# Designs tried in a protein design chat: miniprotein binders against Neuralized-like protein 4 (NEURL4). Part 4

Target 1, 164 residues: Neuralized-like protein 4 (NEURL4), of Homo sapiens (Human) (q96jn8r1131to1294)
Amino acid sequence: TLEFLENHGKNILLSNGNRTATRVASYNQGIVVINQPLVPQLLVQVRIDFLNRQWTSSLVLGVITCAPERLNFPASACALKRAAWLLRGRGVFHNGLKICEKFGPNLDTCPEGTILGLRLDSSGGLHLHVNGVDQGVAVPDVPQPCHALVDLYGQCEQVTIVNP
Key: E = the ipSAE of ESMFold2; O = the ipSAE of OpenDDE; V2 = 0.75 times the mean of E and O plus 0.25 times the DockQ between their complexes.

## First folded at step 2 (miniprotein)

Design H1 (from C5 with E18L K22W E25L E57Y R61M E64L)
Fold by ESMFold2-Fast, scan of step 2:
Structure H1 (fold): chain B 164 residues (1-164), chain A 80 residues (1-80)
Amino acid sequence: as target 1 above (164 residues)
Amino acid sequence: SKYRVTIEVEGDPEALKLVAEWIRLIAEKLGLKVEIEVKDGKLRITIEGLSEELAKYLAEMLKLLAEKYGLKVEVKIEES
């Protein structure tokens, strides 16, 4: 079964059999990683459970290609300098550099109950799914192995892994 | 009602110092009481006693300033 790794950001508390991640303080230190590599055909989905609208930004999700089990996570996913492809707001970022200005819906405006998914296609393209709808290829040819990452940043204080 | 604006900015320490100096200048010009902390690559600014309109204006201005210096910013507006 899919679970969040025990190695996570300092403000994270895992519950519900490591399938729910809650950020218990501040707006950052909220990175979590799925316990299995993101292989082609695997759809990893999380539901937004709670948004604190006092903050202006919201969750970031994407993939990393470094080993996550002993990684010392930075305060936010956007500070990852190598091996990271991230979706933040409307943008797509690779190792801190914006590589696409506008992709899919604005992640800063997704309401509670939204289900966000990540999937690799057979050609290594990374897809974002929003409430079951494939948004297309955000990143082509992602190196393998890679691991799905969620950064509970800003507004997003809780997510839960949901089955397809 | 009175409002409080809290802004937290992350990034390069040198850029954070520039942002802090800009905020001090603006606060002094507007006669506002401001608390500023710069520590460990983070800048925290708290401004109290604001009208709702001024709080919203300052929040937008601070976000634009942080974006200019390539910094990551979070702004919180709350009624005090």
Scores: ipSAE 0.007, ipTM 0.361, lowest interface PAE 8.7, mean pLDDT 83

Design H2 (from C5 with E18Y K22L E25W R61F E64M K68E)
Fold by ESMFold2-Fast, scan of step 2:
Structure H2 (fold): chain B 164 residues (1-164), chain A 80 residues (1-80)
Amino acid sequence: as target 1 above (164 residues)
Amino acid sequence: SKYRVTIEVEGDPEALKYVAELIRWIAEKLGLKVEIEVKDGKLRITIEGLSEELAKELAEFLKMLAEEYGLKVEVKIEES
């Protein structure tokens, strides 16, 4: 039931019933957003399908609190200056400010086949799951409604939504 | 033809250090010739030997990276 929105970065091609996102050019313009708000207890999961190691950095994931259906996406999620909480490398970022230096595994080194999940707990804490393992609270008290975002940046050229 | 990207960044000294280190790392991994200088709260980054396409993409990437850290940025792309 979960799908990527038709509104996405310009280098994205959706397939597999809008459950697979492929970045078909360059290293950027690869932002996709899940079609349903991330409500408490909903676990949104994506699997890394293809990595191109020509690039140094890899995917970014997190949440935005603005409406995504008509949002004009920037070239990368890192350029979002408002309403964004992002996990990049080992860092946690809020509207361009690094709020945690080391959280979870280094996303730039996750191999193909890794399943990454985002979930809100009942207190509004944003959790990262890696291959089914809860990494803990990356961000407390996320405002709602919010939407799960994946930026197929750099190395990461394809992801697929994995439903429970 | 080969292209050169020159980026001048200014702002908080600690943020400049982070951006400089990140750019050195990226350049090393991509095998790119890069020169980085920092003086008086300004960071100057020059990357040479690029195709036109790669120069444009790196300029956009580095501009967004600097803005991510709240830094003021100026980018130039020149045929070299």
Scores: ipSAE 0.005, ipTM 0.174, lowest interface PAE 13.5, mean pLDDT 81

Design H3 (from C5 with E18M E21L K22F E25Y E57L R61W)
Fold by ESMFold2-Fast, scan of step 2:
Structure H3 (fold): chain B 164 residues (1-164), chain A 80 residues (1-80)
Amino acid sequence: as target 1 above (164 residues)
Amino acid sequence: SKYRVTIEVEGDPEALKMVALFIRYIAEKLGLKVEIEVKDGKLRITIEGLSEELAKLLAEWLKELAEKYGLKVEVKIEES
C-alpha cells in the first residue's frame, strides 16, 4: 500500500502505518513524499484532516523528479528548485516561477475533509483530482521517474493517504 | 503630502529575511527612511516620506511579493 517515506521534513510525525502525516511545529518543514513512484494511471490521494487558521497559506501538492529517500528537504517545497512542479494556491509553479495563473481550486481555501489526488496520464500529463473530480492537466510532459509530494505548509497540519 | 506605508508579514523566516533585504535595498535607492522590526515570526516594515502614487505602488508591490512567497501580509497606507 501507499505510505509516506520515512525521510521527510523535520516537523513531520508519521502515524497510522505511515499513512498519516502531522506537522507538529511552526508552519514549515512539512514536506512528505509518497513511497512509490507516480507511475502513469496510479492515483495517489490525500485527505486534509486538520487546518490551523492562524496561517493564510496552505497545502502544496506536486511531484519531485529527484530520488527522495536521501534528500535533505528544505523548509518549503518552493525551495526545491528545478526538481519540483508544484500546485500552490491557484497557481502551478516550477523552479520558482509561476507557469500557470489559475488551475483548479484555490488550495489555500480547501476545507478539512477535501481529498486531493495526483495522477499521470499516458502522455505524461500531471492531473489534479479534487474530491474525485479530475481538474485536468496541470503540468504536461512530467519527467519520469517522479514522486508525489505534499508540503504541509501553513494552515495544513495533517493529511492522510486515502484509497479510492 | 507625504505618506507612510506599514506592512506586517508573517511566515517563513527565510522568506521574511528576503523581503526585508529587498525593502532595505529599494528604500536606499529611493532615499527613503525605512524601519524594520522582527518579533515572534512577524516582520513589521514602516516606510515614510512617500508621495501618494509611490505609496500605493509600493504597497501593491509588497503585497504581491509577500503573496508570491506564501506569507500572511497586512498593508496599511496613511497620510503622515
Scores: ipSAE 0.006, ipTM 0.181, lowest interface PAE 12.8, mean pLDDT 82

Design H4 (from C5 with K22Y E25M K29F E57W E60L R61A E64Y)
Fold by ESMFold2-Fast, scan of step 2:
Formats: sequence, structure tokens, C-alpha cells
Structure H4 (fold): chain B 164 residues (1-164), chain A 80 residues (1-80)
Amino acid sequence: as target 1 above (164 residues)
Amino acid sequence: SKYRVTIEVEGDPEALKEVAEYIRMIAEFLGLKVEIEVKDGKLRITIEGLSEELAKWLALALKYLAEKYGLKVEVKIEES
């Protein structure tokens, strides 16, 4: 079954059989990674459980191409640079650059209860799903192997893996 | 009672420098006590001695300024 890896950002506490991640301090150091590579047609979904309105931005979703099991995670996913393709706000980012404007909904405004999904298609395109609705291809030709990543940044203090 | 606003800004180093200088200029003009430091590769700004209303308005204004420079900003307001 899908679980978050025990290697994670230092402010994370895992519970519910490693299927729930809670950020217990500050606004950063909240990166978690799914325990299995994101292979074509695997849909990984997380539900936003709790938002702290004291912060302005919210969670980041994406993929990393480096091995996550012993990675020393930075304070935020954006610092992973070339190894990461990230969805943040309405943008798609790689290596510190915004490579797409206005993709999908604004992730900084998704309410509690929103279910966000990541999936690779048969051509290696990374798709975002929002409450079951495919938003299209955010990133074409993602290098393999890759791993699904959630950065519990800012407002987003808790997420839970949910089955499709 | 008085309030503290903590602002953490991340992004391009050149843009961070410009935003920091603008905030220093405004704080000096308004006679506000402001502390600016770099921690974990981010710019942290702490402003103390604010009324609740001023703290809330300042948070909105600084978010707008950071967005103009393409930076991501996190703001925390707390009673001190």
C-alpha cells in the first residue's frame, strides 16, 4: 500500500500507518515522499486535512528524480533545483524557473477536503488531478525513475493519502 | 497590547535584496523597530510594537510588495 517514507522533512510527524503527515512546527521543513516510484498509471492522491490561515502560501506537489530514502531534505522543495518538477500556486516550476503559467487551480487557495492527485500517463507526462478531475499534462516527459513529493508548506499542516 | 509581525521571503537573491532595502526605508521613515536576518537561505523580517490593526495592514502590504517582485512570502502575526 502507499505510505509516506520515514525519511522526511524534520518538522513532519507521520501517523495513521504512515498515511498521514502533519507539520508540527514553523512553515517549512515539511517535505514528504511516497514510498513507491511513480510508475505510469499509478494515481497517488492526498487530501488536505488542515490549513493554518496564519500563513499566506500553501502546499506544493510534484516529482523528484533523485533517490529519496536517505536524502537530506532542504527547507522547501524549491531548493531541490534540477531534481524536482513542482506545482506551486498556479505555476509549474523546474530548477528555480517557472515553466508554465496558470496551470490548474491556485493551490494556495484550495480548501480543506480538497483531494490532489499525481499520475504519469503512458508517454511520461505528469498529470494533476483535483477532486477527481484531470487538469491535463503539467510536465511532459518526466525522467524515470521518479517519486511523488508533497511539501507541506505554509498553510498546509496536514495531508492524508487516500485511495482512488 | 502590542503585536509582532514576522515575514519570511524566499526567491531570487537580487529581488530579496531590493525588497529588504525597500522595507528598511519604509520602517525608518515610520520609526518602526525592524530586525532583518538571513536564515536557511531566506530573508526574515521581524517588526514589533505594532497595534493589531497596523499589523494586519502591514502584512497585506508586504504580501503585495513581495508578489510584485515574484517572491513567495509567509507572514505570521502574534501578540507580544
Scores: ipSAE 0.006, ipTM 0.265, lowest interface PAE 11.5, mean pLDDT 83

Design H5 (from C5 with E18W K22A E25F E60D R61L E64W K68L)
Fold by ESMFold2-Fast, scan of step 2:
Structure H5 (fold): chain B 164 residues (1-164), chain A 80 residues (1-80)
Amino acid sequence: as target 1 above (164 residues)
Amino acid sequence: SKYRVTIEVEGDPEALKWVAEAIRFIAEKLGLKVEIEVKDGKLRITIEGLSEELAKELADLLKWLAELYGLKVEVKIEES
């Protein structure tokens, strides 16, 4: 069963058997990580439950290749300078550096109810799925093991893990 | 496309003067176009030529700082 790890950003509260993450303060300190490695063929999905339009940016999705159980998370995922591949807004980021200007839909505009998925293909390519639709390969040859990460940044104050 | 961030801050006049000077200095070093207006105890700062991503990050940071320090601030983002 997929769950969010107990190690998370300081503004996060977990509920619903650690399957729902809520950011209870500010706009940052909202990083959560899935409890199981993202192995090829596993589709990890989260649903956007609540958006607060006081903020301008929204959630970030991606993978980290470091062990997450004892990681001291920074204020935002894009501040991770090692072992991180992230999808934010329209961009793809590696260790805080933008490596692609436009990939898939703009994550800052996804409405409540949107289901976002991460999957590794058989060649180690990281795919983004939006409401079940594969957006293609965002990052080729992701090192393993890796872990799916969600940053409840800005507008996105609540997500829930969704089974297929 | 380019974006514009407009910030309005209300507070102590001497503090507003130093904030304005600091922002002007930083903007010049970063090559950003900044307009600053002080009128009736309010400071309005307009920053233009931003990418959408930078405009949003700047707006979020400024709202957070305002909340943290109890300042009255309004932030707007517009496509220009």
Scores: ipSAE 0.006, ipTM 0.250, lowest interface PAE 10.0, mean pLDDT 82

Design H6 (from C5 with E18N E21N K22L E25W R61Y E64L K68D; at its last look DockQ between E and O 0.75; V2 from the best seeds 0.00; counts 0 for: pae E 3.8 > 1.5)
Fold by OpenDDE base, look of step 3:
Structure H6 (fold): chain B 164 residues (1-164), chain A 80 residues (1-80)
Amino acid sequence: as target 1 above (164 residues)
Amino acid sequence: SKYRVTIEVEGDPEALKNVANLIRWIAEKLGLKVEIEVKDGKLRITIEGLSEELAKELAEYLKLLAEDYGLKVEVKIEES
């Protein structure tokens, strides 16, 4: 069963069998990691449950290639300088460096109810799914094992893991 | 003026290959001029045409990347 790990950002409360993450304070300190590593053809999805429109940015979605149980989470995923492939806005980031300007939809403007998914293909390519639609390869070769990461940042105050 | 970042890395041949491939891919995505040279078990990567700010960012990025791959690394920034 897919769940968020107990090792998470300090402003996160887990519920619903650790399948729902809620940021209960401020705009940051909201990083969560999914327990099972991504394997080829496994689609991992989260739904945006609630947005707080007083902020401008929204969630960050990606993968980490380090051991999630021992990770000391920074205030935001943007501060991860190692072992991190992230989707923010329309950009793709690796270890804090923006490596792609425009990919997929703008995550900062995804409405409540949007289902975002990550999937590795047989060649190690990381795909983004939006409401079940494959948006293409964001990263051509992601090291394995890797774990899906969600940063409940800015507007995004709650997400839930959903099955395909 | 423009800046140049040069990294020299040493270590496991497989790690060197992986790092080289990754940096090449990143450089291509960023539209940056990159030169990769392998000599005497050392890998030298040079990235040209950078602003000062980007040079500093890339230098730190490349240093940490190499370290994560268990490589011995030296990085320098200079005007070109």
Scores: ipSAE 0.437, ipTM 0.778, lowest interface PAE 1.3, mean pLDDT 93
Fold by ESMFold2, look of step 3:
Structure H6 (fold): chain B 164 residues (1-164), chain A 80 residues (1-80)
Amino acid sequence: as target 1 above (164 residues)
Amino acid sequence: SKYRVTIEVEGDPEALKNVANLIRWIAEKLGLKVEIEVKDGKLRITIEGLSEELAKELAEYLKLLAEDYGLKVEVKIEES
């Protein structure tokens, strides 16, 4: 079953059988990773449970392509300079470089209740789903194995893994 | 001033293809001109029309990208 890994950001508290992650302090240190690598038939989905609109930016969503179990996470996912493919706001980032200005909705404006999904296609393309709707290929060829990552940044204080 | 970044990569043919395809895709998304050629048994990729700041960022990024694919890489920045 899909769970958040025990190795996570320092401000995260896991609950609900490790399917719910809550950032309990500050605006950062909120990285969580899904315990199973993505494969073409696997859709990983999280629901945004709680937002604090006093912050300007919100969650980051993406994948890491290195082993997550012993990784020392930085304060924010956007500080990952290797092995990271991230969606932030409307941008797509690889290892800190913005490689696409506009893809999908603006994550900073997604309301509570939004369900965000990630999956790989058979060619290794990374797809974003928003409320069940495939947004297309964000990144054309992600190295495998990779794991879904959520950074409960800024506005985003809680997410829960949900079944597709 | 405008700058050019050139990388020369060599190694596994599948890795070379994947890196070239990714770089072409990135250049298209950023509105940058890219040229790809085979020279002296290496794949040479040139990206033109860059600010100095973007050229430095791309050079570092491309070096790490190629290394992550297991390729030997040389990267240079030139004013053009």
Scores: ipSAE 0.248, ipTM 0.622, lowest interface PAE 3.8, mean pLDDT 89
Fold by ESMFold2-Fast, scan of step 2:
Structure H6 (fold): chain B 164 residues (1-164), chain A 80 residues (1-80)
Amino acid sequence: as target 1 above (164 residues)
Amino acid sequence: SKYRVTIEVEGDPEALKNVANLIRWIAEKLGLKVEIEVKDGKLRITIEGLSEELAKELAEYLKLLAEDYGLKVEVKIEES
């Protein structure tokens, strides 16, 4: 069963059997990580449950290639300088560097109810799925093992893991 | 003025190949001209035509990337 790890950002509370993550304060300190490595063909999906429109940017989604169980999370995922491949807005970021300007839909504009998915293909390419639609390869040859990460940043205050 | 970043990396051959492929892909996505060569068991990467700010950011990124792969790395930034 997919769950969020108990090691998470300090503003996170887990509920619903660790399948729902809620950011209870501010706009940051909202990083959560899925408990199983993202192995090829595993589709990990989260639903956006609650958006607070006082903030301008929204959730960040991606993978980390380091062990998450004892990681000291920074205030935001975009502050990770190592082992991090992230989708933010329309950009693709690796270790803080923007490596692609425009990929998929703008994550800052996804409404409540949107289901976002991450999957590795057989060649190690990282795919983003939006409401069941594969957006293509965001990142090639992701190192393994890697772990799916969601940063409940800005507008996004709650997500829930959903079955494919 | 324009800047050049040169990185020399050595270590595990599979890790060197993965770093080379990743940098080639990034250069394509960012529209950067990059030259990659393997000589004497070392990977040499040269990126030219950069602003000073971008050269510093790329040099730091490349150094940390190589270290994450367990590779020995040397980075140079030169005005060109």
Scores: ipSAE 0.231, ipTM 0.612, lowest interface PAE 3.6, mean pLDDT 86
ESMFold2 (binder alone), look of step 3: mean pLDDT 83; pTM 0.778

Design H7 (from C5 with K22M E25L E57N E60N R61W E64F)
Fold by ESMFold2-Fast, scan of step 2:
Structure H7 (fold): chain B 164 residues (1-164), chain A 80 residues (1-80)
Amino acid sequence: as target 1 above (164 residues)
Amino acid sequence: SKYRVTIEVEGDPEALKEVAEMIRLIAEKLGLKVEIEVKDGKLRITIEGLSEELAKNLANWLKFLAEKYGLKVEVKIEES
């Protein structure tokens, strides 16, 4: 059963059996991680439940290859200096550095109700799914084990894990 | 004579970050020496080496930009 780990950013409150994450303050400190490794063929999906348009940027999602259970999370996922591959806006980032300028739709403009998914293919390629549509390989050859991460940054104040 | 413009802006941290990056880019384009600090919902920008006319024009533009983003702004012009 997929759920968010109890180790999370300081502004996060978990509810709904740890399947819903709400950022209760500010615009940052909103990192959550899925409780099991992202193994090939596992599709991890979250739905955007609430957007606060007071903010400009929105959620970030991706993978980390370090053990998340006791990790001291930074204020934002993009501040992770190692072991992180992230999708933010239209870009793909590795350890805080932009490695691709335009991949998939702009995550800063996805409306409430959007379902975002992460999946590894059999070759270790990380795929983004948007409302059930595979956007292709964002990152090839992701090291394993890796863990799916969502950063409830900016506009995105609530997400819920949904089944395929 | 050379002038220094200091602008202090308060508001939404994400809006401050966007305004700071915009100003950084423009200062680089104009060859201006600029110092930018963003912390705790406050943005401080210091621009040096300006003529009096450029300092006044830049201060007015920065006020306009901050108001466009709905931010609280305070500008100070000093002869350096």
Scores: ipSAE 0.000, ipTM 0.113, lowest interface PAE 18.3, mean pLDDT 81

Design H8 (from C5 with E14D E18F K22S E25Y K29E E57F R61S E64Y K68D)
Fold by ESMFold2-Fast, scan of step 2:
Structure H8 (fold): chain B 164 residues (1-164), chain A 80 residues (1-80)
Amino acid sequence: as target 1 above (164 residues)
Amino acid sequence: SKYRVTIEVEGDPDALKFVAESIRYIAEELGLKVEIEVKDGKLRITIEGLSEELAKFLAESLKYLAEDYGLKVEVKIEES
């Protein structure tokens, strides 16, 4: 059973058995991490529950390869300078550096109800799934162990873990 | 003498929006004359009618606040 870790950004409130994360203030400090490592073929999915259009950017998701239980999270996931592969907007980022200009849909425009998934294939490729559709390999050869991360940034104020 | 403080801020769009809205709220409550303009990904803030002491204090305080939000800031103080 997948849950968000108790260690999270300071503006996060967990509910629904730690399966729903709500950002209760501002636009940042909204990082959450799944409680289990992303092992090959495990599909971790979150649904976008609520978008606040006063903000410009939206949800960021990806993986980190450092231990998350006692990590001091920065204000935004894009400030992570080590061990992070992130999907933001249309881009793929590694430790703050853009490594791909256009991959999958623009995450800043996904509507409420969108289900976003992360999965590792048998070769260590990180896949993004959108409403059940595999978008392909965003990042090859992700080091293991790694952990799925969601940053409730900007517009995205609530997500819920959903099962396949 | 009256002074004008001009602050130009650049960085993350949502951080800029948050800072702009926070300054508008504070200005409204304090009755300060504040002009805020967004152009080409930069935020320009102009505050007028200040004493010299208040202008210096406000310039330093706003610079610190903007930098705390990871924004790049340039400040100008001039007698008006």
Scores: ipSAE 0.176, ipTM 0.550, lowest interface PAE 3.8, mean pLDDT 86

Design N1
Fold by ESMFold2-Fast, scan of step 2:
Structure N1 (fold): chain B 164 residues (1-164), chain A 85 residues (1-85)
Amino acid sequence: as target 1 above (164 residues)
Amino acid sequence: SENEANERLLEKIEELLERIYRLMEMLKELGDPEAAWKVLELIYKAEELLEKFKETGDESLLQRAEELLKQAREILDRVKSELEG
């Protein structure tokens, strides 16, 4: 069963059997990681439950290839400079470097109720799914094992893991 | 190379826009109206310089924008330190 790891950013509170993550303070320190490696064909999905419009940017999704169980998380996923592929706003980032300017929808404008998914294809390509629609390959040849990461940054104060 | 120069310029613009965004996020938490207005003034001036750069291509405007954002960050760090200290 898919759950968020108990190791998470300091502003996160887990509930609903560790399937709901709430950021209870500020705009950062909101990184959560799924408890199982993202293996090919596993679709990991989260629903945006609550947006606070006081902030301008929103959630970040992606994968890390380091072991997350004892990782000391930075204040934001964007501060990860190694072993990280992130989808933020309109772009795709590898270790802090923008590798694609426009992929899929702008994550900063997705409304409450949006379901965002991450999946590896059989060739190791990382796919983003939005409300059930495959956006295509954001990152080819992701090293394995890798782990799905969500950063409840800015506007996004709550997400819940949802089944396909 | 013109392509390499253009890539570096694009990276610098992206860096400055990220810095503007982070300063605006920090500003929302500040709680000091006088410092907030000064920081906001510096951010707006930096945005104006980036807008003018788009019209003129003058790279010196990027350097000036960066200096203004540095000043804004120093004010925010100082105020935060004083509140915590």
Scores: ipSAE 0.000, ipTM 0.140, lowest interface PAE 15.2, mean pLDDT 82

Design N2
Fold by ESMFold2-Fast, scan of step 2:
Structure N2 (fold): chain B 164 residues (1-164), chain A 84 residues (1-84)
Amino acid sequence: as target 1 above (164 residues)
Amino acid sequence: SKYRVTIEVEGDPEALKEVAEKIREIAEKLGLKVEIEVEDINNNGKLRITIEGLSEELAKELAERLKELAEKYGLKVEVKIEES
């Protein structure tokens, strides 16, 4: 049973059995982490439930390789300086450094109802899925254990974990 | 129909100072007044910049330009466009 961890950004409210995360203030402090490690073949999916279009940027997805249960989250995921691989807009970032200019669709333009997924392949490659479509390997050879992270940044004020 | 652009930028304090200066230069070249507020949170700096009196077209253009500038400096940026 996949759930968001109780350790989360301070603007987050969890509901629906910890399967829905809502950012209740501002544009940041919206990091949530899945309660189980992202093991090969596990597909973790979230649906975008609500977008506040007054903001410009939107959600960030990725993985962290540090233990999330007691982590002091920064205001945004992109401020993580170690052990983080993130997809933001069209870019792929490792510890704040852009390592790929254009990968997959622009996450800042995904509409409400979009389902975004993260999966590790058998070789440790991190895949992004968009509405069931595999976008390919965004990051090769991710260290394990790793944990799926969603940053409800900017426009994205609510997401819900959905089962395949 | 006048518009307001609010930019919130967070990250390294030295990068924030440089971006703030670049934004002041851009506003000065366009004849616009810029309001800047500084806040330090969790060992990261935070900067809020507000520009008012814009047409819808200029607000959209400026929002995109300033977002790209902040991202170039490795900063996390959020931009809000509102009718004022």
Scores: ipSAE 0.007, ipTM 0.335, lowest interface PAE 9.8, mean pLDDT 84

Design N3
Fold by ESMFold2-Fast, scan of step 2:
Structure N3 (fold): chain B 164 residues (1-164), chain A 96 residues (1-96)
Amino acid sequence: as target 1 above (164 residues)
Amino acid sequence: KIRIEVRVEHDINNNGKTIEIEIEVDSPEEAKEVLEKIKELVKKLGAKEVEIRIKAESPEEAEKLAELLEKLFKELGFKKIEVEVKDNEVIIRGEE
């Protein structure tokens, strides 16, 4: 059973058997990580439950290749200086540096109810899924082991893990 | 009094560091001087992410400080800038 790890950003409250994450303050300190490594064929999905439109940008998804259970999370995922591959807005980022200008839909505009998924293919390519539709390879050859990460940043104040 | 809290994320010698500053001032004019010094520090460090939280003495003062902060963050070249004003508190974040 997929769950969010108990180690998370300080503004997060976990509920629903650690399957729902709510950011209860500000716009940051909202990083959560899935409790199992993202291995090929595993599809990890979260649903956007609540958006606060007073903020400008929205959630970030991606993977990190360091052990997350006792990691001291920064205020936002984009401040991670370890090997981190992130999808934010339309961009793909590696350790805070933009490596692709335009990939998939703009994550800052996804409405409540959107289901976002991460999956590794057999060649180690990281795929984004939006409402069940594979957007293609965002990052080739992701190092393993890696862990799926969601940053409840800005507008996105609540997500829930959903099963395929 | 106006309370200013600053968090700067930067990459010195490829070893990313966080600088945290807390300052209290007695007037909006002093706050403006402090923010100009913070702007120069952020610029010199080449910071990738900056968060500033200010507790002002009134909602009107908070709105004016929010405008100033947004201008400073645009001048620093941040691509994503988020600002919120609630009562007498301003929170702004800039990132690449």
Scores: ipSAE 0.006, ipTM 0.202, lowest interface PAE 11.0, mean pLDDT 81

Design N4
Fold by ESMFold2-Fast, scan of step 2:
Structure N4 (fold): chain B 164 residues (1-164), chain A 84 residues (1-84)
Amino acid sequence: as target 1 above (164 residues)
Amino acid sequence: SKYRVTIEVEGDPEALKEVAEKIREIAEKLGLKVEIEVKIYDGWTKLRITIEGLSEELAKELAERLKELAEKYGLKVEVKIEES
């Protein structure tokens, strides 16, 4: 079954069999990673459970291509300088560098109840799904193995893994 | 008399960006002009934000609100109110 890894940002508490992640302090230190590699056709989905609108930015999601079990996570996913492809706001970022200005909806404005999904296609393209709708290829040719990452940054204080 | 509020914040660049955006929005809603000076170091950024043309009462309210905002983002903050 899909779960969040025990290795996570220090402000995270896991519950519901490690399927719910809650950020219990501040606005950062909220990175979580899925326990299984993101293999082609696997759709990993999380639901936004709680937003705290005192913060401006919201969750970031994407993939990392390094082993996550003992990774020392930075305060935010966008501080990752290696092996990271991330979606933040409307941008796509590779190792902290913006590689696409506008892709999909603005992640900073997705309401509570939104279901966000990540999937690799058969050609290694990373897809974002929003409420079941495929937004297209955000990143082509993602190296494998890779792991789905969610950063409960800013507004987003709780997410839960949901089955397709 | 008119007053000036200066807030200096430093810390994580992403947190600074979010606080600056919030302050700009607060100033816009109040019809105020905000001036921001940026100093960038390796992995460390400092902002100086200045708002002028305030009444004494508004200056005190803004100083308190802006300090609380920056502290919520875990930033190091210093606020100054002066008659201008």
Scores: ipSAE 0.006, ipTM 0.262, lowest interface PAE 12.1, mean pLDDT 84

